# Designs tried in a protein design chat: VHH binders against q84jc2. Part 215

Target 1, 232 residues: q84jc2
Amino acid sequence: MSKMRNLVEEKFLEFYESWVIQLELYLHQLLIAHNNNTMSETELRHLISKLTTHHKAYYTAKWAAIREDVLAFFGSVWLNPLENACSWLTGWKPSMVFRMVDRLRKSRVVLVEAQVKKLEELRVKTKFDEQKIEREMERYQVAMADRKMVELARLGCHVGGESVMVVEAAVRGLSMGLEKMVKAADCVRLKTLKGILDILTPPQCVEFLAAAATFQVQLRRWGNRRHYVTHS
Key: E = the ipSAE of ESMFold2; O = the ipSAE of OpenDDE; V2 = 0.75 times the mean of E and O plus 0.25 times the DockQ between their complexes.

## First folded at step 12 (VHH)

Design pd36 (framework vhh_8fcz_2)
Fold by ESMFold2-Fast, scan of step 12:
Structure pd36 (fold): chain B 232 residues (1-232), chain A 125 residues (1-125)
Amino acid sequence: as target 1 above (232 residues)
Amino acid sequence: QVQLVESGGGLVQPGGSLRLSCAASGFTFSNYFMNWVRQPPGKGLEWVSGITSDSSYTLYADSVEGRFTIIRDNDKKMVYLQMTSLKTEDTAVYYCARSPDELQALFEEGYFDVEGQGTQVTVSS
């Protein structure tokens, strides 16, 4: 018993596997840069730009795909079960990225008080935006369970032409609502990432991006070793 | 031809409200991130607000957050700026502007390829 894949799922699976391979290559470059104090600010900014462009490429592909089938992103076939279990509205939870930032305070990288203040302001704004989206999702789920939707579900596609058309229109409306919520969540992700990179120095950006990429890559590897979750 | 035409500017008292409108034509409006930018007398352009192509997300400059609301109507090809609690500092020529790439617009304030003609907002007693 395996889940059937549509064309959107097949294309995005191929894209995502390639995208992750490139992320691992960038992670190696980030780790080299972090351990090598000879890189110039210009060279570090160039590397940071590569990672930023790589993440933007992901959202470009994702937004094209969700326009065709947003539901493919809920329980995605290109993600393992562990990655799917850790998802918030089809991706990483924006406020969780500040855990990577907190790691910078415990490393050789030093944050000045002005940066700490700006990061806290960004954290508060990020959490506010998250809560707004969570309220919208809750309202969406409540609307799905309302009396009219229950009546439409009982109609089924076999009861006649007019009933079929009404159900199809409702399903399209539901998909459009989910697409908007997923794009809103992605906008919060992109603004949070941009905000952190604007606050941090280039060496701190490299350490932050390395930590984030390491976690993403390791989470995928741990989930792919599903049968060996406990080290003996 | 690609055009953006602003309207709704005028004289308003401090604490008042005003709604600006921008009519778009000559392009697929529903594919573009839209902005409001302003130029106060004797100063440079400052970005005010932005909205995604599908209204999924809105952005505001710190100076207007909580006071201004950006709205769009893709069927009418319109973007609006609802201004409340207006201050003397809000006096400026307001321009509607189109961003060539939505993802880049989230990363770069002032990322525009088309601007409108402008509408004057004056906040004074």
Scores: ipSAE 0.710, ipTM 0.881, lowest interface PAE 1.2, mean pLDDT 86

Design pd37 (framework vhh_8fcz_2)
Fold by ESMFold2-Fast, scan of step 12:
Structure pd37 (fold): chain B 232 residues (1-232), chain A 125 residues (1-125)
Amino acid sequence: as target 1 above (232 residues)
Amino acid sequence: QVQLVESGGGLVQPGGSLRLSCAASGFTFSNYFMNWVRQPPGKGLEWVSGITSDSSYTMYADSVEGRFTIIRDNDKKMVYLQMTSLKTEDTAVYYCARSPDELQALFEEGYFDVEGQGTQVTVSS
């Protein structure tokens, strides 16, 4: 019988719940720092470092998990339906973070012209990388309709020992392709995050990270409220 | 014993092309992020390009973006740098470098170790 959760799903769900709790604690610290102009540059850099380390821990755990079962990340059991609906290739869409950056232009922490130019260059590159991955996903979907895959599906309907091995090899190939695409998407996410943090000053980094964490936490709360009220 | 052996350097005119090769041995090549790094005459090491263990993502220094392409072949344990539209500023000793941690390499351009002797690229009229 099909299990509700496999080992990868069970382990990552436990990890993710703890990771989100810690993110909420860091968000509280970011909000205090944002509203407190007395923190030194060293203190702000230390806080930014905690957040970047926290995000790196997420991708360390994720990449270990997708190596074992990438399909667990499509329709993840540790995400509510709203979070899953807002996902692009198993995570946040990289270009969306520039919406948080746009808020900095109207904030008390003003961006200088050189920063605006670098952020726009990063935005263009991020969108280009997204489009490249989207084209790869389209090619993957077309390959699923390839004549050889259709023939393998037919063989799977006529269960025999040798056809089982051929189908299993094809499924492994499909999973490896998805793993590579998910890692490509995560690399774009990490490079976009790093690029923004490199362009911004420490106070601007704190404001940006607070905005990003607020959105992530709030999206989870909205979806969990709906799940608790309307779903089993 | 970790070993990286660079080759393919030479003298080329501005606007020319060159392909560098790096042969890896002594470690599980397919598990590591790989870099190309260069040292221009009288200057420090400058990161040029990087590629993830599975070729899922490539990255380039602004100075070489659109002109250089990094490629790897895990079966052959090779990493390559295809250089086009070469400029005099590209003159340097080029090194192949391994990153100890792939995820950290994405956050820090200089996160690598260099073990090879390098290959000299000279762009001159």
Scores: ipSAE 0.687, ipTM 0.860, lowest interface PAE 1.3, mean pLDDT 86

Design pd38 (framework vhh_8fcz_2)
Fold by ESMFold2-Fast, scan of step 12:
Structure pd38 (fold): chain B 232 residues (1-232), chain A 125 residues (1-125)
Amino acid sequence: as target 1 above (232 residues)
Amino acid sequence: QVQLVESGGGLVQPGGSLRLSCAASGFTFSNYFMNWVRQPPGKGLEWVSGITSDSSYTTYDDSVEGRFTIIRDNDKKMVYLQMTSLKTEDTAVYYCARSPDELQALFEEGYFDVEGQGTQVTVSS
């Protein structure tokens, strides 16, 4: 039953498909706001707030799901293979969003010197937090190979209620470790997103969010098309 | 009844160390993001540090990054602040505070609804 989806996977698949459809609708609004330059500061702040709330809704649903089954997020069934290949600890790599920020510097949008310095400080902090999590993941993988894997391999040779309960406890321990690492990565994502939005003006926030959403939507479309039968 | 009781403050010389403790009761401690905040003499309340409910992530104000460490023990219902390389500008009353929503706490610094009685830290030569 290796191809069967569990309840957590089915529920999150339904959630994610709806979430992406709403992201595409918000992207359309962001592009209109950016291209027409007709919205007031209050209107721009409301639009930015809608996107921020939408991303928070994603993490609310994700953290509820990982408490039930964190392994569903490693090789997610709601992501196509291209999206899965581009994932770092079940999501986007935080430091990569600074490439979207660099686009603002090379476009017509003027970033003042103070903003550039704050963004560089945030970039350095983000990379430091990423490296810390990567070291934790390496330690976790080494620990699994050296002690937990040997224990599980030995227990797998024996049948009985006690061995079953010990194996279940070990798997639960592994899942809790992964849950903490995924949540740590998500915290870095949230703090990086907040930091960028706090540094940028509302028009710059709209351009940044439009660039990020465009990339997510296009990556999904490219991956989905590559798995469709070629039209004759 | 929700209670947060801070302790461990005192007089210390510049460059010294102190460990602050916060004992929590009256709520499910392991479900809450916890904060340390401080009020220097004649100034408003300043956020210092935060820790997720499961210790998966810690965050610090730039002024204390690298010098302070926030730790929690969910079994003991305790949160700690290990302070090293103390400076005169660290002089303040230190408070322990919980955040009602963990995700919101990560997005909005200073999102907390309960503060303890405080513990005085004085850094002076």
Scores: ipSAE 0.707, ipTM 0.880, lowest interface PAE 1.3, mean pLDDT 86

Design pd39 (framework vhh_8fcz_2)
Fold by ESMFold2-Fast, scan of step 12:
Structure pd39 (fold): chain B 232 residues (1-232), chain A 125 residues (1-125)
Amino acid sequence: as target 1 above (232 residues)
Amino acid sequence: QVQLVESGGGLVQPGGSLRLSCAASGFTFSNYFMNWVRQPPGKGLEWVSGITSDSSYTTYEDSVEGRFTIIRDNDKKMVYLQMTSLKTEDTAVYYCARSPDELQALFEEGYFDVEGQGTQVTVSS
């Protein structure tokens, strides 16, 4: 429904703007914690918990929204064109966060061999899950060209009761397929984030989260300015 | 009342296969993340596998990855665990379990409620 679709976009835009403002505040706290070696493990774990709760809130809101209108997340009005261009199935590409992990090699809190091994195992698993979703998306796109879908498209060009119902059922099926793929991609994102945080020490988690949040905030700022490009 | 009824267990030789079933009632099955959990003799509960409410994502404990497959049928309100290449270490009582929150289930292994009697799987020569 068009009324429901407008409401979903409006509500998520309001949510996302507030969510990004809070992310910037958390980024400030992460940067202070990263530069301060006097914080206790308990204090660092509390800060990490605030960030994981913040990301969980995003997926809670997103999954409620995609149940109503998944198409709102393809070409999202709350994202600038650069953010939309960098999206993989409505969000960040899971394997790309390992680039943030690579920066930990330059940290004062160096990765031990056991952590390096576990991160590599997680990277391989993440890439495998990612490729599985990409194959499913390819099958979905090919299915759009199947004889049955071509026939349904032809019926949609005619004014008439029975054909209208058949076309509407097909469109609902397409949306359900996209919702399932978006949710699968988000599950890979959540498992990748959780896996990294489980492998890293609290100081390394703070550094990782700071790097990830910095990239997300900077990408938004670059896209909002359009005429100003920076490289990190 | 929430009810989960496991079945399909039995005695099987190492390298064998077995399919477990779980019948759910008393809740909106299609809204819940579902898990398979096991308890080996003399040990605590061990998470085995999980599946999202819409089958969009499945996850496995490292020792069973590639050997076990979790599937669900929302119309029949059933969860299945297809086990292949069974090892003596897989001997346990197997339970199916509901997760209260799907997002939290992806963040926390062990975020589930076990309510049934389970089904015994014995892998022995």
Scores: ipSAE 0.717, ipTM 0.880, lowest interface PAE 1.2, mean pLDDT 86

Design pd4 (framework vhh_ozoralizumab_d1)
Fold by ESMFold2-Fast, scan of step 12:
Structure pd4 (fold): chain B 232 residues (1-232), chain A 125 residues (1-125)
Amino acid sequence: as target 1 above (232 residues)
Amino acid sequence: EVQLVESGGGLVQPGGSLRLSCAASGFTFSNYFMYWVRQAPGKGLEWVSEITSDSSYTTYPDSVKGRFTISRDNAKNTLYLQMNSLRPEDTAVYYCARSPDELQALFEEGYFDVRGQGTLVTVSS
């Protein structure tokens, strides 16, 4: 049985495919810059700005889409099964980016002690914000179960138009709560990304963004190949 | 230097149509997501529509979905809003707005870094 797509899913799928193609082009530029020791700080900052703007475009489009249909982001049609399996509240898990930061310790551009301290403080803060959101999601799921039971009891007492209105109100409440939760998670992602970029030097930013983009692109390629093989 | 100039507002009867335009200057229009937002008398700003920089994605709240259409012409640095089946509750000042430049600004719900002077739309008999 095929899953039917709504208009929001179709439009965001088209957006996301174009967004990923542009990410791959920026990744190519980041890898060239990482291997080119002649680029000025101004040139590196310009490239970093392109990536920052690109991520801004993604979250702007996502937030607009979740206002229309947040449920489209739970079981996203534009993501393969592996990408979906690695998702935390509709996107990358913020603390995971510190694994990419750890790669900088193995690079030619060594992190100074002051940077290491700031990155560790940011890591702790990010983990705290993640746990806070996870507890809110747990509370939301418990409240949803209680609300569903109350709505089902009301449906048993109201047959006809009143039942339809009650169900629509319950679905609306579910969507609003999830929208708030997803936006909160995205805020943690954006704060973490900006925090890292503010701590790192331009060459380190380029290396970090290259690592992050490489991981995202490779995860998509691995998942697409595995999905194809299972269908064959 | 950065400027957004809205036009096309006016008085229209319920069920009528209007097309709003927004002329952008002083920045690379094709690099920005654009919004239409409105403010009814005595109320806060309400998001009406958003369009991506390349027109690949558009979005609307349920209150205007199916009635309003956002579009843009990057060659002319112009944003449009086609409004059909207008209702009295659509009466508001309509603003053209640009998405924020700063990544951190995305943390603020409904934030935009530039908006125009607005154009008044009045739906009444």
Scores: ipSAE 0.007, ipTM 0.261, lowest interface PAE 9.4, mean pLDDT 82

Design pd40 (framework vhh_8fcz_2)
Fold by ESMFold2-Fast, scan of step 12:
Structure pd40 (fold): chain B 232 residues (1-232), chain A 125 residues (1-125)
Amino acid sequence: as target 1 above (232 residues)
Amino acid sequence: QVQLVESGGGLVQPGGSLRLSCAASGFTFSNYFMNWVRQPPGKGLEWVSGITSDSSYTTYYDSVEGRFTIIRDNDKKMVYLQMTSLKTEDTAVYYCARSPDELQALFEEGYFDVEGQGTQVTVSS
């Protein structure tokens, strides 16, 4: 078996490796800012802006890539097996970031009642949006097994011009359905991230972003160590 | 020429329903995030709802969530706002608006480069 990848996988692997390196550099800056209570509000807002821009760059690259090959994001070659196992529709599960938010209740900067209420409202809305997408994915999986799809699968057993074109059209239809679900999941991720950052003060935003980046980096390190031990 | 033309406004009783339509022309409609915004009498513009280019995601202002539904038909180059359980505070001129960047639209409500002429919705007994 070769270790060949398609062009989309190769390009995104290169992008993602660079993106993670930059995330680790930003994490270092976030941890310095969090530990040193001497940074101005302007400096903190600039750092938060750099992280927000960095995450937007990820989704810009991802959405361009899924338009070409959404399946590259299911079992991604740029992620280790642990990262892939922990993925919810090609990325982090939005409601899980509220675990990072819960950590803020132990921070030097205390959440006020108005913030707690808004965060709980956002948590409930995020969970509701996740459940809507999960129902859509279930309907998609059921639709793949319906009579029309079974008929198309049968047609795929025949080689020839028109039969090949009909199967290719069906595969494109399936890919477009997955693209929409992945994009919906990413929109929930982006709205959840924005919602949290809008509710939190700049010092709390720095602490939240540091916790989120730490989790992402640590998950990658844990998976790489296990992969090395079990597969090397 | 980029144009957005709203229709479907009118007078409706509290608790009633109304469907607004917006016809787009002069651009590749299927590439853009679309919004509904409103301006109540004597107040500023208020963002109401948004929909991604492919209908993958919809988002709503808190006071209309559960009552309003945004829909688009890319083949017809139309975006719609289905309004139910209308309240007197929903009285406003409703505008269809295009966002220049979809990712930015998810981070900034009211990020528009094109707006239509508006359609008046009056909720009154």
Scores: ipSAE 0.729, ipTM 0.887, lowest interface PAE 1.1, mean pLDDT 87

Design pd41 (framework vhh_8fcz_2; at its last look DockQ between E and O 0.91; V2 from the best seeds 0.73)
Fold by OpenDDE, look of step 13:
Structure pd41 (fold): chain B 232 residues (1-232), chain A 125 residues (1-125)
Amino acid sequence: as target 1 above (232 residues)
Amino acid sequence: QVQLVESGGGLVQPGGSLRLSCAASGFTFSNYFMNWVRQPPGKGLEWVSGITSDSSYTTYPDSVEGRFTIIRDNDKKMVYLQMTSLKTEDTAVYYCARSPDELQALFEEGYFDVEGQGTQVTVSS
């Protein structure tokens, strides 16, 4: 049985499906660039720019959607259960990308000492930012157990009256808080990504982006196979 | 018309603190990513802080991280920069600047336009 979806979910689902398709196309280009040493630095930078622009498009859509219904992103219907299970505050865990960088280091990618140092510094900062957000999120989670939310629980199947108005107001307030948290998390994601790209050379960036995109695509594929979910 | 008016600058000794203010008008303040930028003598513009439209996220370059704090008040249409542990190299004209796109601002630290007259900050013993 399929989950009932609201308008925001449906709209974003359509967007995401298209976005993923485009990501796969870019992945293909990244892989070609990675495996072919014929591309100039200018070409590589252009490809990197395309990817970054693509990611910005995602967050543009996301942030527009969360303004309408941030709750839709807590239990994202456009993701399979595996993808959702790997999600931190409605997206990928920022610190996770450093594992990908480590993977690059263990491969053919040679990082100079200065790069390694900068990456470590960035990792520390990223982790700090994650923890900060987590603490704030905890605060919101605790606040959700206020009187108004308790009243919501009391309503049960009964909808109507002044109590509903109070609850709606409370939910709006909470949603605003959640939106801020989600946005904050996204900012950490974006800054982390930018930070990595600034540290790496263009060829290294391409390899990193290829790895990241591959992981994203494969995670989706793995999840779809495992849970019999079809996503375009 | 868009107006950004900076204030709070002055002369301070190394290790001192200053709080800059920026009053914004002429645009929907709450929709913009806001920045503080500075121009040291004889140098180009340097980004020193950014804050999202809803204050969900703040960001700083390494040069000022831990020393500077950006805050905004959307109701008052104000942006603030609390500066501590000031150094001589912090001497500059400081500007409040808006970014037309938050996402772009997060990717490009230099994604801003200076529209105000700035406020002079001089750090000297």
Scores: ipSAE 0.762, ipTM 0.895, lowest interface PAE 0.6, mean pLDDT 91
Fold by ESMFold2-Fast, scan of step 12:
Structure pd41 (fold): chain B 232 residues (1-232), chain A 125 residues (1-125)
Amino acid sequence: as target 1 above (232 residues)
Amino acid sequence: QVQLVESGGGLVQPGGSLRLSCAASGFTFSNYFMNWVRQPPGKGLEWVSGITSDSSYTTYPDSVEGRFTIIRDNDKKMVYLQMTSLKTEDTAVYYCARSPDELQALFEEGYFDVEGQGTQVTVSS
């Protein structure tokens, strides 16, 4: 007998497996485009558009799923323990994406002064938005420990109908708060991604997206093999 | 019939405050990302604020960040723009606008399918 999953977890697991396979195919195309100086600007823009559409498809599916069960995204069954350990509010930490941008500065493709300035301004704004959400999460955690919630938890020790309904209503309220917080974090992720892509040239966008996809794919592979526990 | 009707515009002195209101009708308001946009005299449309369908996220350009606040009330089908520390450069016709898709609205400024009639805001001494 295996551990049972709810319908949201089963459906999103199926979606996510397919989504990651397609991401790996797009990564292959990005690496070919990056290594071959033969693609036109129009072809590069089309490839970048495929990646942005792919990421939007992920958030479309995610927002539908969190509306049904946001808690499925905290300790997700479709992610390995390493991927879960690296998650910030159910996804990548927005400010950390600038580490991929830092790789562009160390590459053979030179960022012009105006781009460096705009990227730094975006980094500061992203960090500010991120901190706003962290303050909301702190307030949420305090609310979970509130005296009223302690009283509701005590009522949940009784299997009677009225106390069960009160506890269920409180849990639903908490889930709605988490849903809004996760969606806020996703909005910061989407705005950060858009901002970076708007600042970079098409070849630089391809390099950035390839670096980001490589990190995501390798993190999954490392976690699945548990390479990090073997320490050489 | 899908409609957006703005109100609350007027004449204010620099440093003053105004609250604009937008009444929505003819659609499921709680499903849509909503925006405020403005058109200064002799210039094109400038996006000034956006809010997600559930108020989970608000976004502003640098020109108004910290001075303007967008708020919505889904039960009343209203979106508001609270403007503070007004400058002469804020003089414009202000329009309420609906985005057809919320995720796309985060990627594309000016992504609107419905726009209101507008309300005039004049900031002068």
Scores: ipSAE 0.736, ipTM 0.889, lowest interface PAE 1.0, mean pLDDT 87
Fold by ESMFold2, look of step 13:
Structure pd41 (fold): chain B 232 residues (1-232), chain A 125 residues (1-125)
Amino acid sequence: as target 1 above (232 residues)
Amino acid sequence: QVQLVESGGGLVQPGGSLRLSCAASGFTFSNYFMNWVRQPPGKGLEWVSGITSDSSYTTYPDSVEGRFTIIRDNDKKMVYLQMTSLKTEDTAVYYCARSPDELQALFEEGYFDVEGQGTQVTVSS
């Protein structure tokens, strides 16, 4: 059975499909820049700016949409099941991005000691913020399991106008709390991304952004391939 | 028309505490990322703290992390800065300031408008 999409989900699905197509086009440009040692620092900074603007556009659209329906971002219709399974509070887990930086260091990217120090400071700050959000989510989940919430659900089962109003108020309260936590997580994501891009040189930023975009595109492609059979 | 009025400054000894207040009017306060910034004697503006419109996220530079706490009350249109473990280096005029775009404010520490006259904080023996 197919899930009914509301207007928010339909609108964001259309946005996200276009957004990913554009990300793939930027990935192509990032890969060309990675292979082209003759690009100037100015050209690289311009490309990096396009990527950061593209990511900011995603969050602009997302923050508008979560005000209307934050629950749409938990189990999103615009993501395949693999993409959804990899989400932490509706997006990539901030601390995990440093694994990508570590892999780049081992293969191709050489960082000076000053960069390594700043990256470690950023990693610690990111993990601290992440843990703070996780603690708030735990407290929220405990509050949701409180006897009062169970009683509100029982009132809804009695089929009455007052019961419906009470249940709807409880759901709105839950949604407002989730919206706040999703926004907090997005802020940590944006600060972490900015922090990494500020520490890395422009060529290193291009390699990082290419790796990140590749991972996102591959998760989408891999998850989608499980849904059909090909003969070529 | 936009008005931000800072208060609560004063003279305090090193190690002391102080809470600054900022009363906002003339704009839809609950739509804006809000900041505290400071101007030490003879120096330029230094960003000190920021908070999202719904208090979902607060952010600080390393120099004040753990010592300062930004708080807002959207119903009262107030921003506060709770300062503890004050140092002589914290001596400055403190301003509250708004950022029109929350996402841009997360990418750019200097993305704010100073509107008021500020409040003087002096940390001295």
Scores: ipSAE 0.565, ipTM 0.826, lowest interface PAE 2.0, mean pLDDT 85
ESMFold2 (binder alone), look of step 13: mean pLDDT 88; pTM 0.902

Design pd42 (framework vhh_8fcz_2)
Fold by ESMFold2-Fast, scan of step 12:
Structure pd42 (fold): chain B 232 residues (1-232), chain A 125 residues (1-125)
Amino acid sequence: as target 1 above (232 residues)
Amino acid sequence: QVQLVESGGGLVQPGGSLRLSCAASGFTFSNYFMNWVRQPPGKGLEWVSGITSDSSYTTYAESVEGRFTIIRDNDKKMVYLQMTSLKTEDTAVYYCARSPDELQALFEEGYFDVEGQGTQVTVSS
């Protein structure tokens, strides 16, 4: 039945819920650090390291899960409809984080010219990498309507003998193609995040990570609540 | 025994092209992130390029971006570096290197545990 969760979905849902709870705890620490001018550089770097490790844990779990069932990540059951609507290739769109960086230009700790140049170079590269992946997704979608795939779909309607193995091999090939595209998108995400953190100072990193985590947490909260007229 | 053997180096004029090859043996090549690193005369090791185990993503040092292309063939257990628009500053011994953790390799340049014997590339006018 299409409404029942498979084992990959159940395991990742359990992982993701605990991962988000820990993200909220780190967000509180980031907000305290941002408002506390007495924290040492060592303390700030330790907090940034905790967030980096937390994001790496997410991709470790995700890549294990997509190897088993990449389709679970297209319309994920652990995400609400708003989170899914804002998703690009199973996650956040890499170039969108530069909107969070733009807020740093208005902060107490203003970016120096060298940082602005490096961030612009990173933004251009990130956009180029995104376009490359988007072209691959377009090719994938077109290939789904290719003559050979249409013929395999027809064979699937009259399943018997050798046609079963041919159809199974084709479906496995399609899943592997999606796995590769999702992993490519995640690599762009990881490189974009790493690039921003390498350019920014520790206080700026804390502010950036706080802004990103705040957006992620709030988007989840907004999507989990339905608007009803009460106490009007 | 884990082994990486580079080849394809040589003398080339500025603006020229060269293709380096690295043959891997003694490990499951298709499980590993692979790198090219170089050592210019009198300088330390400099990371050049990397490629994921499944070729889903490639990454390059700023100095070579747009000029070099890293490719792999998992069936042949080979990784290649296609170099174009070569500059005198590209002169170096080029090494192939294996990263033990792919996700970590995306965060750390020079995160590798095995490197080959090297192949000399000389770019001179």
Scores: ipSAE 0.709, ipTM 0.874, lowest interface PAE 1.2, mean pLDDT 86

